# VHH binders against Protein disulfide-isomerase A5 (PDIA5): the designs that were tried, part 7

Target 1, 129 residues: Protein disulfide-isomerase A5 (PDIA5), of Homo sapiens (Human) (q14554r378to506)
Amino acid sequence: WMQNPEAPPPPEPTWEEQQTSVLHLVGDNFRETLKKKKHTLVMFYAPWCPHCKKVIPHFTATADAFKDDRKIACAAVDCVKDKNQDLCQQEAVKGYPTFHYYHYGKFAEKYDSDRTELGFTNYIRALRE

## First folded at step 21 (VHH)

Design i3 (from j1 with S35A)
Fold by OpenDDE, fold request of step 22:
Structure i3 (fold): chain B 129 residues (1-129), chain A 122 residues (1-122)
Amino acid sequence: as target 1 above (129 residues)
Amino acid sequence: EVKLVESGGGLVQPGGSLRLSCAASGFTFSMYDMAWYRQTPGKQRDLVADITSGGSTKYGDSVKGRFTISRDNTKNTVYLQMNSLKPEDTAVYYCARQWGADVTGKWLYDHWGQGTQVTVSS
């Protein structure tokens, strides 16, 4: 007896579709969202980039660690999305992943230290002092 | 401070072997892909081999079957075992940290070692 082929498994949820403490921002809400936070660390990324995939769990964990601090945010921008290309260009993103620190929505510096949970956490803690 | 220090280069006869080492410090080594490049005077750097943080390897066509890239995360070191060396393998060999990709998918490197000279001559 011939059985119908099983439907392929559903695609894995994207990072944006996952329920995390990371704020996924787009061109329309990027500036306004950042202005409301004293400290925001933003990850500019491409979903296809293996380097980004490697860092995402660490960045997500960091966001969760600070989720109860209203003054701190961890945000992400998918630069591959058409609607975010201008934003990524404006923010001078030349490669993935890129991490920028914003103070009340103003660009302060590029984060260029260890892109691990510990690295991100230490950095944010230092900003809070 | 991120630092890459290469060693193991030297003079060998054709058919000989060398093992290069690149000692990394100042960053979480296991989080990064690493690569070996080589360069001769007046020419561009060419990829010899790369290894992902997970251990997947890729080789340049000219060295396949002769060279082996490996890493030891406990020692923060990447290696290049070079067997059956040929005169055309003569170059300065560099190790590099691969940090990401540009918008086109090209791999980007942000730190390089000082290089080690490999000379294959009879």
Scores: ipSAE 0.852, ipTM 0.917, lowest interface PAE 0.4, mean pLDDT 95
Fold by ESMFold2, look of step 21:
Structure i3 (fold): chain B 129 residues (1-129), chain A 122 residues (1-122)
Amino acid sequence: as target 1 above (129 residues)
Amino acid sequence: EVKLVESGGGLVQPGGSLRLSCAASGFTFSMYDMAWYRQTPGKQRDLVADITSGGSTKYGDSVKGRFTISRDNTKNTVYLQMNSLKPEDTAVYYCARQWGADVTGKWLYDHWGQGTQVTVSS
């Protein structure tokens, strides 16, 4: 056995594999998790989509900004995973990224405002009033 | 409120040039890819050119080598330089914001300007 010095490096961790404040949900735990939170903003995404990739740092920073408020969650669903396809269909996700706001697990509205940390945080702060 | 406002259209003779501008407001411009489309009466909108937020460009076959798309993220503006214009370029030109992709990978546009008429005639 000898180590190949030109072997490719291991892939970088996916968003889901990173340790962030974002709750990465699947079809099996989506409903039960959201019911326990007064406010949840969910990003439905596809890892291959460049528009999702651009928003991920902003959404991640938003989750971090509210990490100490147990009534609030910023969650993500990878719609490409087999176990999430029924969920994304049930939630009528037509394109990526899609952002939904849920109140105690009940769909309330789409988020269609600016896709920056400031846009997300302003929206969530307004919900807390 | 998202707004896209095209300008710079007009009447020009074959072989002439025009420069279109699209002024964008109400969103973080640098987060989005942008495109120019055109439409003649009775036909679908055709892609003229698109440009990513990082500056990468693609062109429709009929305009390649004659048209140049560009953007200035500090001025929130997309441009289309149109050279060597032909009567076949006569159309309404639309600026569009690309926000995402559908499940099949088709690009999705959520905002369109009102359009600017370009007419190329003798």
Scores: ipSAE 0.608, ipTM 0.793, lowest interface PAE 1.1, mean pLDDT 91
Fold by ESMFold2, fold request of step 22:
Structure i3 (fold): chain B 129 residues (1-129), chain A 122 residues (1-122)
Amino acid sequence: as target 1 above (129 residues)
Amino acid sequence: EVKLVESGGGLVQPGGSLRLSCAASGFTFSMYDMAWYRQTPGKQRDLVADITSGGSTKYGDSVKGRFTISRDNTKNTVYLQMNSLKPEDTAVYYCARQWGADVTGKWLYDHWGQGTQVTVSS
């Protein structure tokens, strides 16, 4: 670490503050953004939930693996934010994490398979067939 | 196909010990927190202990200091070492998979084992 080692560690950036390939969406831009993508896998989450925290590295790596495919998005919605409350209710999110697949913005199915990078990437590759 | 199979229950005298095991299959075990619950007839299931994927533990007040939860992520197994058993520990013990939390922060469990009977009596 280049900073003073005796200082308390700096606060870690939130997932949304990190520079990743994940599209962090809000209620105001969710539907318009998804309409432009052939395939979107969306993670609805709460930052305080440890189950979400475990999946975040896997979902982030998945987004990076498909970053150059303009037809695919891996997106995330923080359901704790006030501006996302109506969206998460409209999408019937009852627990965190929840994963939905959308085809050109149309809800198609819940993702209930393995919560690893391999599970996500296998699912997305099958969609491209 | 998620499967949880408990074993190690039985009849034991007060003051005795038992070790319960829960064998897990059909999912990436290291991605989930696990718990032991117990239930007597006509009552709701009570938390006995939980353990995070990283090994942090919490216990119900009535079992602290007597029970120890542990896990082996290489064997996909969670354990409950039960010492100094009392008649009030008599129950069916269930292994459960914790997959998430609801909007209020309550833990959500999606899979339960069949249970294993523990009976503490003379």
Scores: ipSAE 0.556, ipTM 0.763, lowest interface PAE 1.1, mean pLDDT 91
Fold by OpenDDE, look of step 21:
Structure i3 (fold): chain B 129 residues (1-129), chain A 122 residues (1-122)
Amino acid sequence: as target 1 above (129 residues)
Amino acid sequence: EVKLVESGGGLVQPGGSLRLSCAASGFTFSMYDMAWYRQTPGKQRDLVADITSGGSTKYGDSVKGRFTISRDNTKNTVYLQMNSLKPEDTAVYYCARQWGADVTGKWLYDHWGQGTQVTVSS
């Protein structure tokens, strides 16, 4: 008399699996990738963090907005991955999400403004000037 | 500049009610979880209530059923309705912006208001 439970829906694809304009970086390619871009905004995040989940769509949209500019990149680092823990520590990530701006691979400043597409976009546009 | 300004505190008798407000400015309010804390001299600051950007609420055990946290994103304001006040509710109440979590999952706050005094006394 009990109906067979429907199979649970497949898990939602991870941010990395969604194939967006965001560069998903790891410890092995982080520095090399950043050196190739004049301006890189990096989001250090944890997939479990609700604050990160809220910002991800905005950050993704921003990355897409600048996808055709070869000098600009939006990148993300999953700090929960074992291989990225050292990187996140080295970059002085104390919480999630954290946003860092890099100029030709060198840390320039922490981004502490609005975590919206508009906020990110305005920031990056200002960097180009 | 991020700013949080509390108001609505005061002196009330036991059983009375107060409504605290926290006016936020300088950031996209709807993107952040907000919280109310309270502190008495010499003691730790305790969570009273928090509310997510989506409207989910959580309360400290001592205030459940008596306090209600709410928010109005159109006014960039978070509220704390305090009913059935008790002398033990006497404290400075602070509004805080929750910006993230540390590596252990602990919530982190980066901005606090100046606080508003709530005194419950006969």
Scores: ipSAE 0.829, ipTM 0.903, lowest interface PAE 0.4, mean pLDDT 95
Fold by OpenDDE, fold request of step 22:
Structure i3 (fold): chain B 129 residues (1-129), chain A 122 residues (1-122)
Amino acid sequence: as target 1 above (129 residues)
Amino acid sequence: EVKLVESGGGLVQPGGSLRLSCAASGFTFSMYDMAWYRQTPGKQRDLVADITSGGSTKYGDSVKGRFTISRDNTKNTVYLQMNSLKPEDTAVYYCARQWGADVTGKWLYDHWGQGTQVTVSS
């Protein structure tokens, strides 16, 4: 009458472990990396946040769409990592997900529009023009 | 511009029913969790119910079994079916967009409707 429990499915790879065009940044390389790009959209996120999980595919797709443009980057910062907590605080991240636009590494504005591939793509396209 | 507009409020007798609607515009509705709150004068705003973008629901203890939150993504609308209404349900009901969570995991809301009055009285 006792059933053998099924082995739990293998853990899904983290976003950072996935091969995408998203630049996963940390405190040590955040500023330097951003300075090399004319336009960078940064997603500050927490892996546990369902809102972040929902947006990640859209953000990833956006990053892939612009992967061949050397002047544009989509980056992500895991704010849950201990080493990134100071960075997230410095960048005034109050919740997840938060999206910031940087121009040659300088904070320009918070992105507060649609968190979809189309929304992100339209925004970046507008920046490029 | 993000906009939330509630409707369906009114006066009803105890034991009656109302169905509230919240029409959303200015954003991709299907990407956001939505919630209903209610507030009486001089008191804090309390969560009535929330619904995830995937359709998972949560209710305040006082309304469990009586209220049902639902959504229609094709109409960009969230609903609150209120059955077996009680005088204590009298309040202004607000629709809210849940945009994320703070560092502690608390849910954050960024847009609210103007509210709709619900009055339950004999």
Scores: ipSAE 0.849, ipTM 0.915, lowest interface PAE 0.4, mean pLDDT 95
Fold by ESMFold2, fold request of step 22:
Structure i3 (fold): chain B 129 residues (1-129), chain A 122 residues (1-122)
Amino acid sequence: as target 1 above (129 residues)
Amino acid sequence: EVKLVESGGGLVQPGGSLRLSCAASGFTFSMYDMAWYRQTPGKQRDLVADITSGGSTKYGDSVKGRFTISRDNTKNTVYLQMNSLKPEDTAVYYCARQWGADVTGKWLYDHWGQGTQVTVSS
């Protein structure tokens, strides 16, 4: 049993690097991915924004709650990434976080209700009816 | 519906005190940062104080040390205790909900109360 100093732990993973049910999209795959889903709720965000950070665990839990329904996606777009900036402009994102609902890839409405797991899950359940 | 209702304004003499309240409803209050702004005639709204959902506070330079922002997440209420009032504090005071940040990092507010008049004069 030899003792040596441990190496420093690796940096904590970003939200995108974590193993969650959230679909992290980029400009190249956004349209294609959304067209295959009956219902997609998309969170447009910035990693530095504290308002986004507060919502992330709630949105992540929402994605997990619907992980077994193939018609539903909870997706996220990091608008700070260079490759996503054109997409976020095209979708008229003016601030973070912004939540859009898409039906088969077509924009349907902004989500502006409660930013809690319960608020998101109630909204998505109502869409399934 | 998101509602913000201010109360507690009025006329006071210099050196006096007022306590403003903002009753919030229609949203999960603990998920939002809140602020007090004020507006004098002919000017834009100026930040007086803000408070995060966790209770951290920031103040405008002209009110630092005299005003105290606080919140009670169990009552869905934000407060502004205003001490040592000066004529320059005369304004309409607005409660505001901070929902996010724009692409440049500036804070964004989506709901405002109707405002409450504070008038400080002899």
Scores: ipSAE 0.621, ipTM 0.797, lowest interface PAE 1.0, mean pLDDT 91

Design i4 (from j1 with G60A)
Fold by OpenDDE, last read:
Structure i4 (fold): chain B 129 residues (1-129), chain A 122 residues (1-122)
Amino acid sequence: as target 1 above (129 residues)
Amino acid sequence: EVKLVESGGGLVQPGGSLRLSCAASGFTFSMYDMSWYRQTPGKQRDLVADITSGGSTKYADSVKGRFTISRDNTKNTVYLQMNSLKPEDTAVYYCARQWGADVTGKWLYDHWGQGTQVTVSS
């Protein structure tokens, strides 16, 4: 009468493990990667953060929308990873999610507008003009 | 520009009810968790209730069963229905937009309303 517990479902792939147009960056390649792009919007996030979770699809969709533009990149940094903690501190990340715009690798401004695909897309389009 | 404007405060007798409203503008309201706080002069601002973008709610123990937080995304408004009001509920009530979380998981807020006074007195 005792039923064997159902095997837990396989773990869902992390955002980083998913094949998207988002560049997942770490401390070792962050600066070098950003220097190669005219415009980079970076999402600093924590995987456990519900605020991050609801924005991730919008950010991912935005990255996909600009995937064919070599001058534009959408990148993400997992600040929870040990190897990225220094980077996140250096970039003055105080909370999650944080969005920074970089111009050829140089910090330009914090993105504080709508956390939607439309918001991100409009912002990036404006940068191209 | 992001704006939060509270309304609905006033003077009520103990046991009375008030409904506070917080009208939001300048951002996609449905994407943000919202909170109500209250503060009395000389004291810290305390969380009263929060509501996620998905509609999940949490309440301070002191107001559970009496207060209800809700939202109408079509009106960009968050509400606080306050029933069975007590003198100790007297405070300035603020609505706030949750920005995110810090490294410890504490909720961070980036925009606040001007506040609305609630006074419960005989």
Scores: ipSAE 0.831, ipTM 0.906, lowest interface PAE 0.4, mean pLDDT 95
Fold by ESMFold2, fold request of step 22:
Structure i4 (fold): chain B 129 residues (1-129), chain A 122 residues (1-122)
Amino acid sequence: as target 1 above (129 residues)
Amino acid sequence: EVKLVESGGGLVQPGGSLRLSCAASGFTFSMYDMSWYRQTPGKQRDLVADITSGGSTKYADSVKGRFTISRDNTKNTVYLQMNSLKPEDTAVYYCARQWGADVTGKWLYDHWGQGTQVTVSS
């Protein structure tokens, strides 16, 4: 009996690597990027957190729903990355996931409502008024 | 508005059984992990059992093999089946919504029910 085991598949891409409509930010570009958008909903997360993993498809679908509106961004910050630790501390992120709404880069409020595509899209639609 | 309402508590003899229910409303239930806690007078609330949105469970050592946590996402309800009850299980039982984790991986809770009293005495 002869066996030539297939090479293991490459690891699945991270959320950032999946090339979605979500704008993945780091400490270097967070403030300047947000200043250029009228409305930004930011998800601060940790890749290991199961609560984040459950929300990621919903947040990603929300970003896709608004991809053609240049005034709106759905952004994400991975707080586990070394480059982002100071940012997440500055934004007072105490747990994952945390959602902040920014108006032209100015913190306006935490998002504490439903963590579904419908919840996010209803919130963003209300902001456009 | 998020609401959690426990029911099913009562007086039961040692060795008996009770089934607690936690009716949830005001949020997408299937997106959250849920827990049962219990509290005796003058003490902190102690974890009894966890259940993830996908149905994975974990139990305190003191209740393993006797208690079963379950959920029905179509009814927005968490259950705690309590068998082989002992006097030390006497407490107020609370349902809690788990919303996240802190930087060390400790679970974070944002809503609690009013509690339901379970009393086990001969």
Scores: ipSAE 0.606, ipTM 0.794, lowest interface PAE 1.0, mean pLDDT 91
Fold by ESMFold2, last read:
Structure i4 (fold): chain B 129 residues (1-129), chain A 122 residues (1-122)
Amino acid sequence: as target 1 above (129 residues)
Amino acid sequence: EVKLVESGGGLVQPGGSLRLSCAASGFTFSMYDMSWYRQTPGKQRDLVADITSGGSTKYADSVKGRFTISRDNTKNTVYLQMNSLKPEDTAVYYCARQWGADVTGKWLYDHWGQGTQVTVSS
């Protein structure tokens, strides 16, 4: 009998499947979730986009840095998913990645500064003050 | 503020060489892919070469083997070494920052330098 056959390695988990502090949102829960947070930085992305892939570790580290502050969320929306198409269009997302800051669920501004953990964390720390 | 400043253009004879530089400031240079484009009057800008943040390169067929794109992330600079220049290489050369992709996967550029003129003529 074949004992311990070599199985293919499992596929790498997607960003959403990785258990991180990033809130992965969809059209159905986006508004209600953001209304409960004083400060939310949202990354609108496409999983296939190399520019998104470069930022993901930095954004994930930012979410982890603020994980114990219940007033702050770092959230992500996969704009390739069909259920998110209306949301991404409504939020005027034309390219990936796009970063928006929301104050209690209301769009406040586009984030256009550095796409590093330091850039994101400096921005959020300034909002907390 | 994001700035891209090209230099190194000029007049050169066919078969000659030029090295273009693009000095970048106001952003974390190592997080972005960079491109050189060129434009002749009345035409849209044409891709010359791409370089990823990790150093992978791609070239237009018309310049392969003659041009070399490179970058130095410690100096925040991208370069275009142009050898064996031909009259058809005459154009304004632009440095561009690639920030993302649209829904179809087309690359998106948000900052361009002022351009530097390259003229290849006897």
Scores: ipSAE 0.587, ipTM 0.787, lowest interface PAE 1.2, mean pLDDT 91
Fold by ESMFold2, look of step 21:
Structure i4 (fold): chain B 129 residues (1-129), chain A 122 residues (1-122)
Amino acid sequence: as target 1 above (129 residues)
Amino acid sequence: EVKLVESGGGLVQPGGSLRLSCAASGFTFSMYDMSWYRQTPGKQRDLVADITSGGSTKYADSVKGRFTISRDNTKNTVYLQMNSLKPEDTAVYYCARQWGADVTGKWLYDHWGQGTQVTVSS
């Protein structure tokens, strides 16, 4: 198929559609996926939240920085999707964005430091040591 | 350490003007939306004005047309220009960092300054 050159450009893909190094998880696969990773930083978010939108490029760049380390994952959960509502309640997510660190699937702590690529990458590097 | 420090409060006659400043440090200022709140003794803190990181503003009805919120990301500072002050504007004014939203879309704040007193004489 071939786009008409005079047509408007197609809509921008969502974060989940962008094929980044971020693991986009749902309630059905959250626990199993996290158990296989030594370190996972999870962003719980809402697509409509402007605070989430500002952080997404930084979190995405963080995921890319660790893409070759198979023990590390940067994951995201869209808490607005119906199939994820129970998960976000179980994880006690009260607001967006919320960042949790998990060690082999076990909740370890909330991440409350700077929400930049540098902040995230420094945190993850300290965990590897 | 995140710090928010308000200044510029004082005593002023009705109809007067004041300019409040909030100096921010310890975080990437341009990543956050900022707000001014005010509180009178025995009452809840009330929203006065919001400003997004991109400069979009919103105001409480009681101050619209009289107060102007602004920010300077090169100085990590938020301002509140208060004109045509009324006795009802007497309060402690707080600067707050907006970190997110709850499930209903209500804004959430995680850091507050110590406050600066504004007193409008009757």
Scores: ipSAE 0.621, ipTM 0.801, lowest interface PAE 1.0, mean pLDDT 91
Fold by OpenDDE, look of step 21:
Structure i4 (fold): chain B 129 residues (1-129), chain A 122 residues (1-122)
Amino acid sequence: as target 1 above (129 residues)
Amino acid sequence: EVKLVESGGGLVQPGGSLRLSCAASGFTFSMYDMSWYRQTPGKQRDLVADITSGGSTKYADSVKGRFTISRDNTKNTVYLQMNSLKPEDTAVYYCARQWGADVTGKWLYDHWGQGTQVTVSS
């Protein structure tokens, strides 16, 4: 007696599908969006990358922490999407995850510190000063 | 400043054992996958073992069953227990922090220790 296999649970929602304070950007709106923010920290990522998966909760939490500051944004770019490949290449993304800081849409520096909520938060706070 | 410092290397006879340690500092250790590599003069550096932040391990075929990689997040240290050592295991052993992956899925490393010499000889 083979019991009918229970339907597999629905797939987990993608990061982009989740309701967070992270701005998910694409090639068409990347520059325009960044120009409107004094400080933007951008995470370039691949959904398949385990290193990205580990950092995503921390980055999301950081975005939420600054959600009420109109001058600050945390954004993400899925570099695996076809429409974003050129963007990621232009931004010199060589691996995942990569974090770039932009000042009014202009690249300022790469973020190479701790990939934790505390790390991101401290960095952004320092930018505000 | 991110720092990795290996220790525990030395001279041992075939069949002997060593335990290597890699002390990490300057970053949240528990968030990173770590790897051990080894290199002999004039040859390419080879992966020996890796351990994820979650504790999953992988080994090179040449060391399976003999080497064990482990980590203690409370001490910010990754270990390599080497048993049943062979002359072919002679090399400088390096610990490395995995930074991420490239577009092909290859692991990228951004920090390495200075290395510790392991010599297996009768």
Scores: ipSAE 0.823, ipTM 0.901, lowest interface PAE 0.5, mean pLDDT 95
Fold by ESMFold2, fold request of step 22:
Structure i4 (fold): chain B 129 residues (1-129), chain A 122 residues (1-122)
Amino acid sequence: as target 1 above (129 residues)
Amino acid sequence: EVKLVESGGGLVQPGGSLRLSCAASGFTFSMYDMSWYRQTPGKQRDLVADITSGGSTKYADSVKGRFTISRDNTKNTVYLQMNSLKPEDTAVYYCARQWGADVTGKWLYDHWGQGTQVTVSS
């Protein structure tokens, strides 16, 4: 086995490490990645924030629901990471979580509706048609 | 549309009790932490009590042991049971929705009710 039986089990993976349909972005790749997508909903978050923790399963399920639509992305930015601090400042993130909708990489609006899978999914479906 | 509506205020003698209710609508109530604040004329709003979506509570020192915050996620309602009321408890009481935290970890509130007046007089 790869685990040492005399050591504690490894920590559970972070949200980013879980290999979900969520695109985890950083300052270096944010703009170029979003330009390739007609619709992107971005969650700016902090891992320590309990409000973010409550939304993560709903946002993850939303990403999964649209995983086969190449024009749609559900993305996340961890604003606590050093390499993302300039991005979160540029996007005027004042609190966690914050949700932005981008159209071909251009900021269009903040998402301020219900923070459930159904709320996110209805919003994205309305953008398509 | 998010709405918070307080009720249950009124005039009461010192030592009396009141139960405040805050009816919430327009959002998934169980996804949010909730607070009661109070305000006297000319002063800032002061925290009275917090309750998380999971039921954990915190109280201001001035009300600890006398007030109890609770919530019913099936009725979308938060309550404040106020016992042993004192003239110092006279204020407008507000229900507030906690939506997040700022970059320093301070809690952020985005919706407030209209308030309900509590008056404790001799």
Scores: ipSAE 0.618, ipTM 0.799, lowest interface PAE 1.0, mean pLDDT 91
Fold by ESMFold2, last read:
Structure i4 (fold): chain B 129 residues (1-129), chain A 122 residues (1-122)
Amino acid sequence: as target 1 above (129 residues)
Amino acid sequence: EVKLVESGGGLVQPGGSLRLSCAASGFTFSMYDMSWYRQTPGKQRDLVADITSGGSTKYADSVKGRFTISRDNTKNTVYLQMNSLKPEDTAVYYCARQWGADVTGKWLYDHWGQGTQVTVSS
């Protein structure tokens, strides 16, 4: 007879569990990781927030577009995790999603432009020039 | 550069209907949820209706069954069809862009239109 003909499907992986070019950071490694990158765009998010869910594919595609540029990182911080609460407070995150640009780990500005792959990639390309 | 412009307000008799429009520009409209609020003098703005980018809707109890929110992502426009209008619907109606949520799950709005007056009177 057939093996496992109706086994239930596995749970859907979270964004952090997927293998993408996005750097998923936590409070313990945030500062040291960003210090080593000339340009980092960070998405502070909550997994339950539908506004974050809409942006995730665009941000992920942006990370993939720059995966071969070692000076650039697209990173994400899940502000709902207990271990990230102090970090999100320190970075003054009041709502989700929030996007910050860092230069060698130093906060430079909030990203307030379009939340599409094109908006993100245009921004990052301008930083390289 | 983000702009929200309401139109379609006016004077209408009780029991009548009116359709409001909110023209959006300066952003990728399909990435945002949108809301209609209304305000009478001396009171805070009250939620009338929400619509998600995917078209799911929610209404204040006072307008359920009478008002319909809709959107056309190709025209960057939100609509509010108002039927069976009552004098208590008299207010300035505002279109708002919902960009996110705070830590408690409260929706956050960053842009509002100038408003359009709706007056329900004989």
Scores: ipSAE 0.607, ipTM 0.791, lowest interface PAE 1.0, mean pLDDT 91

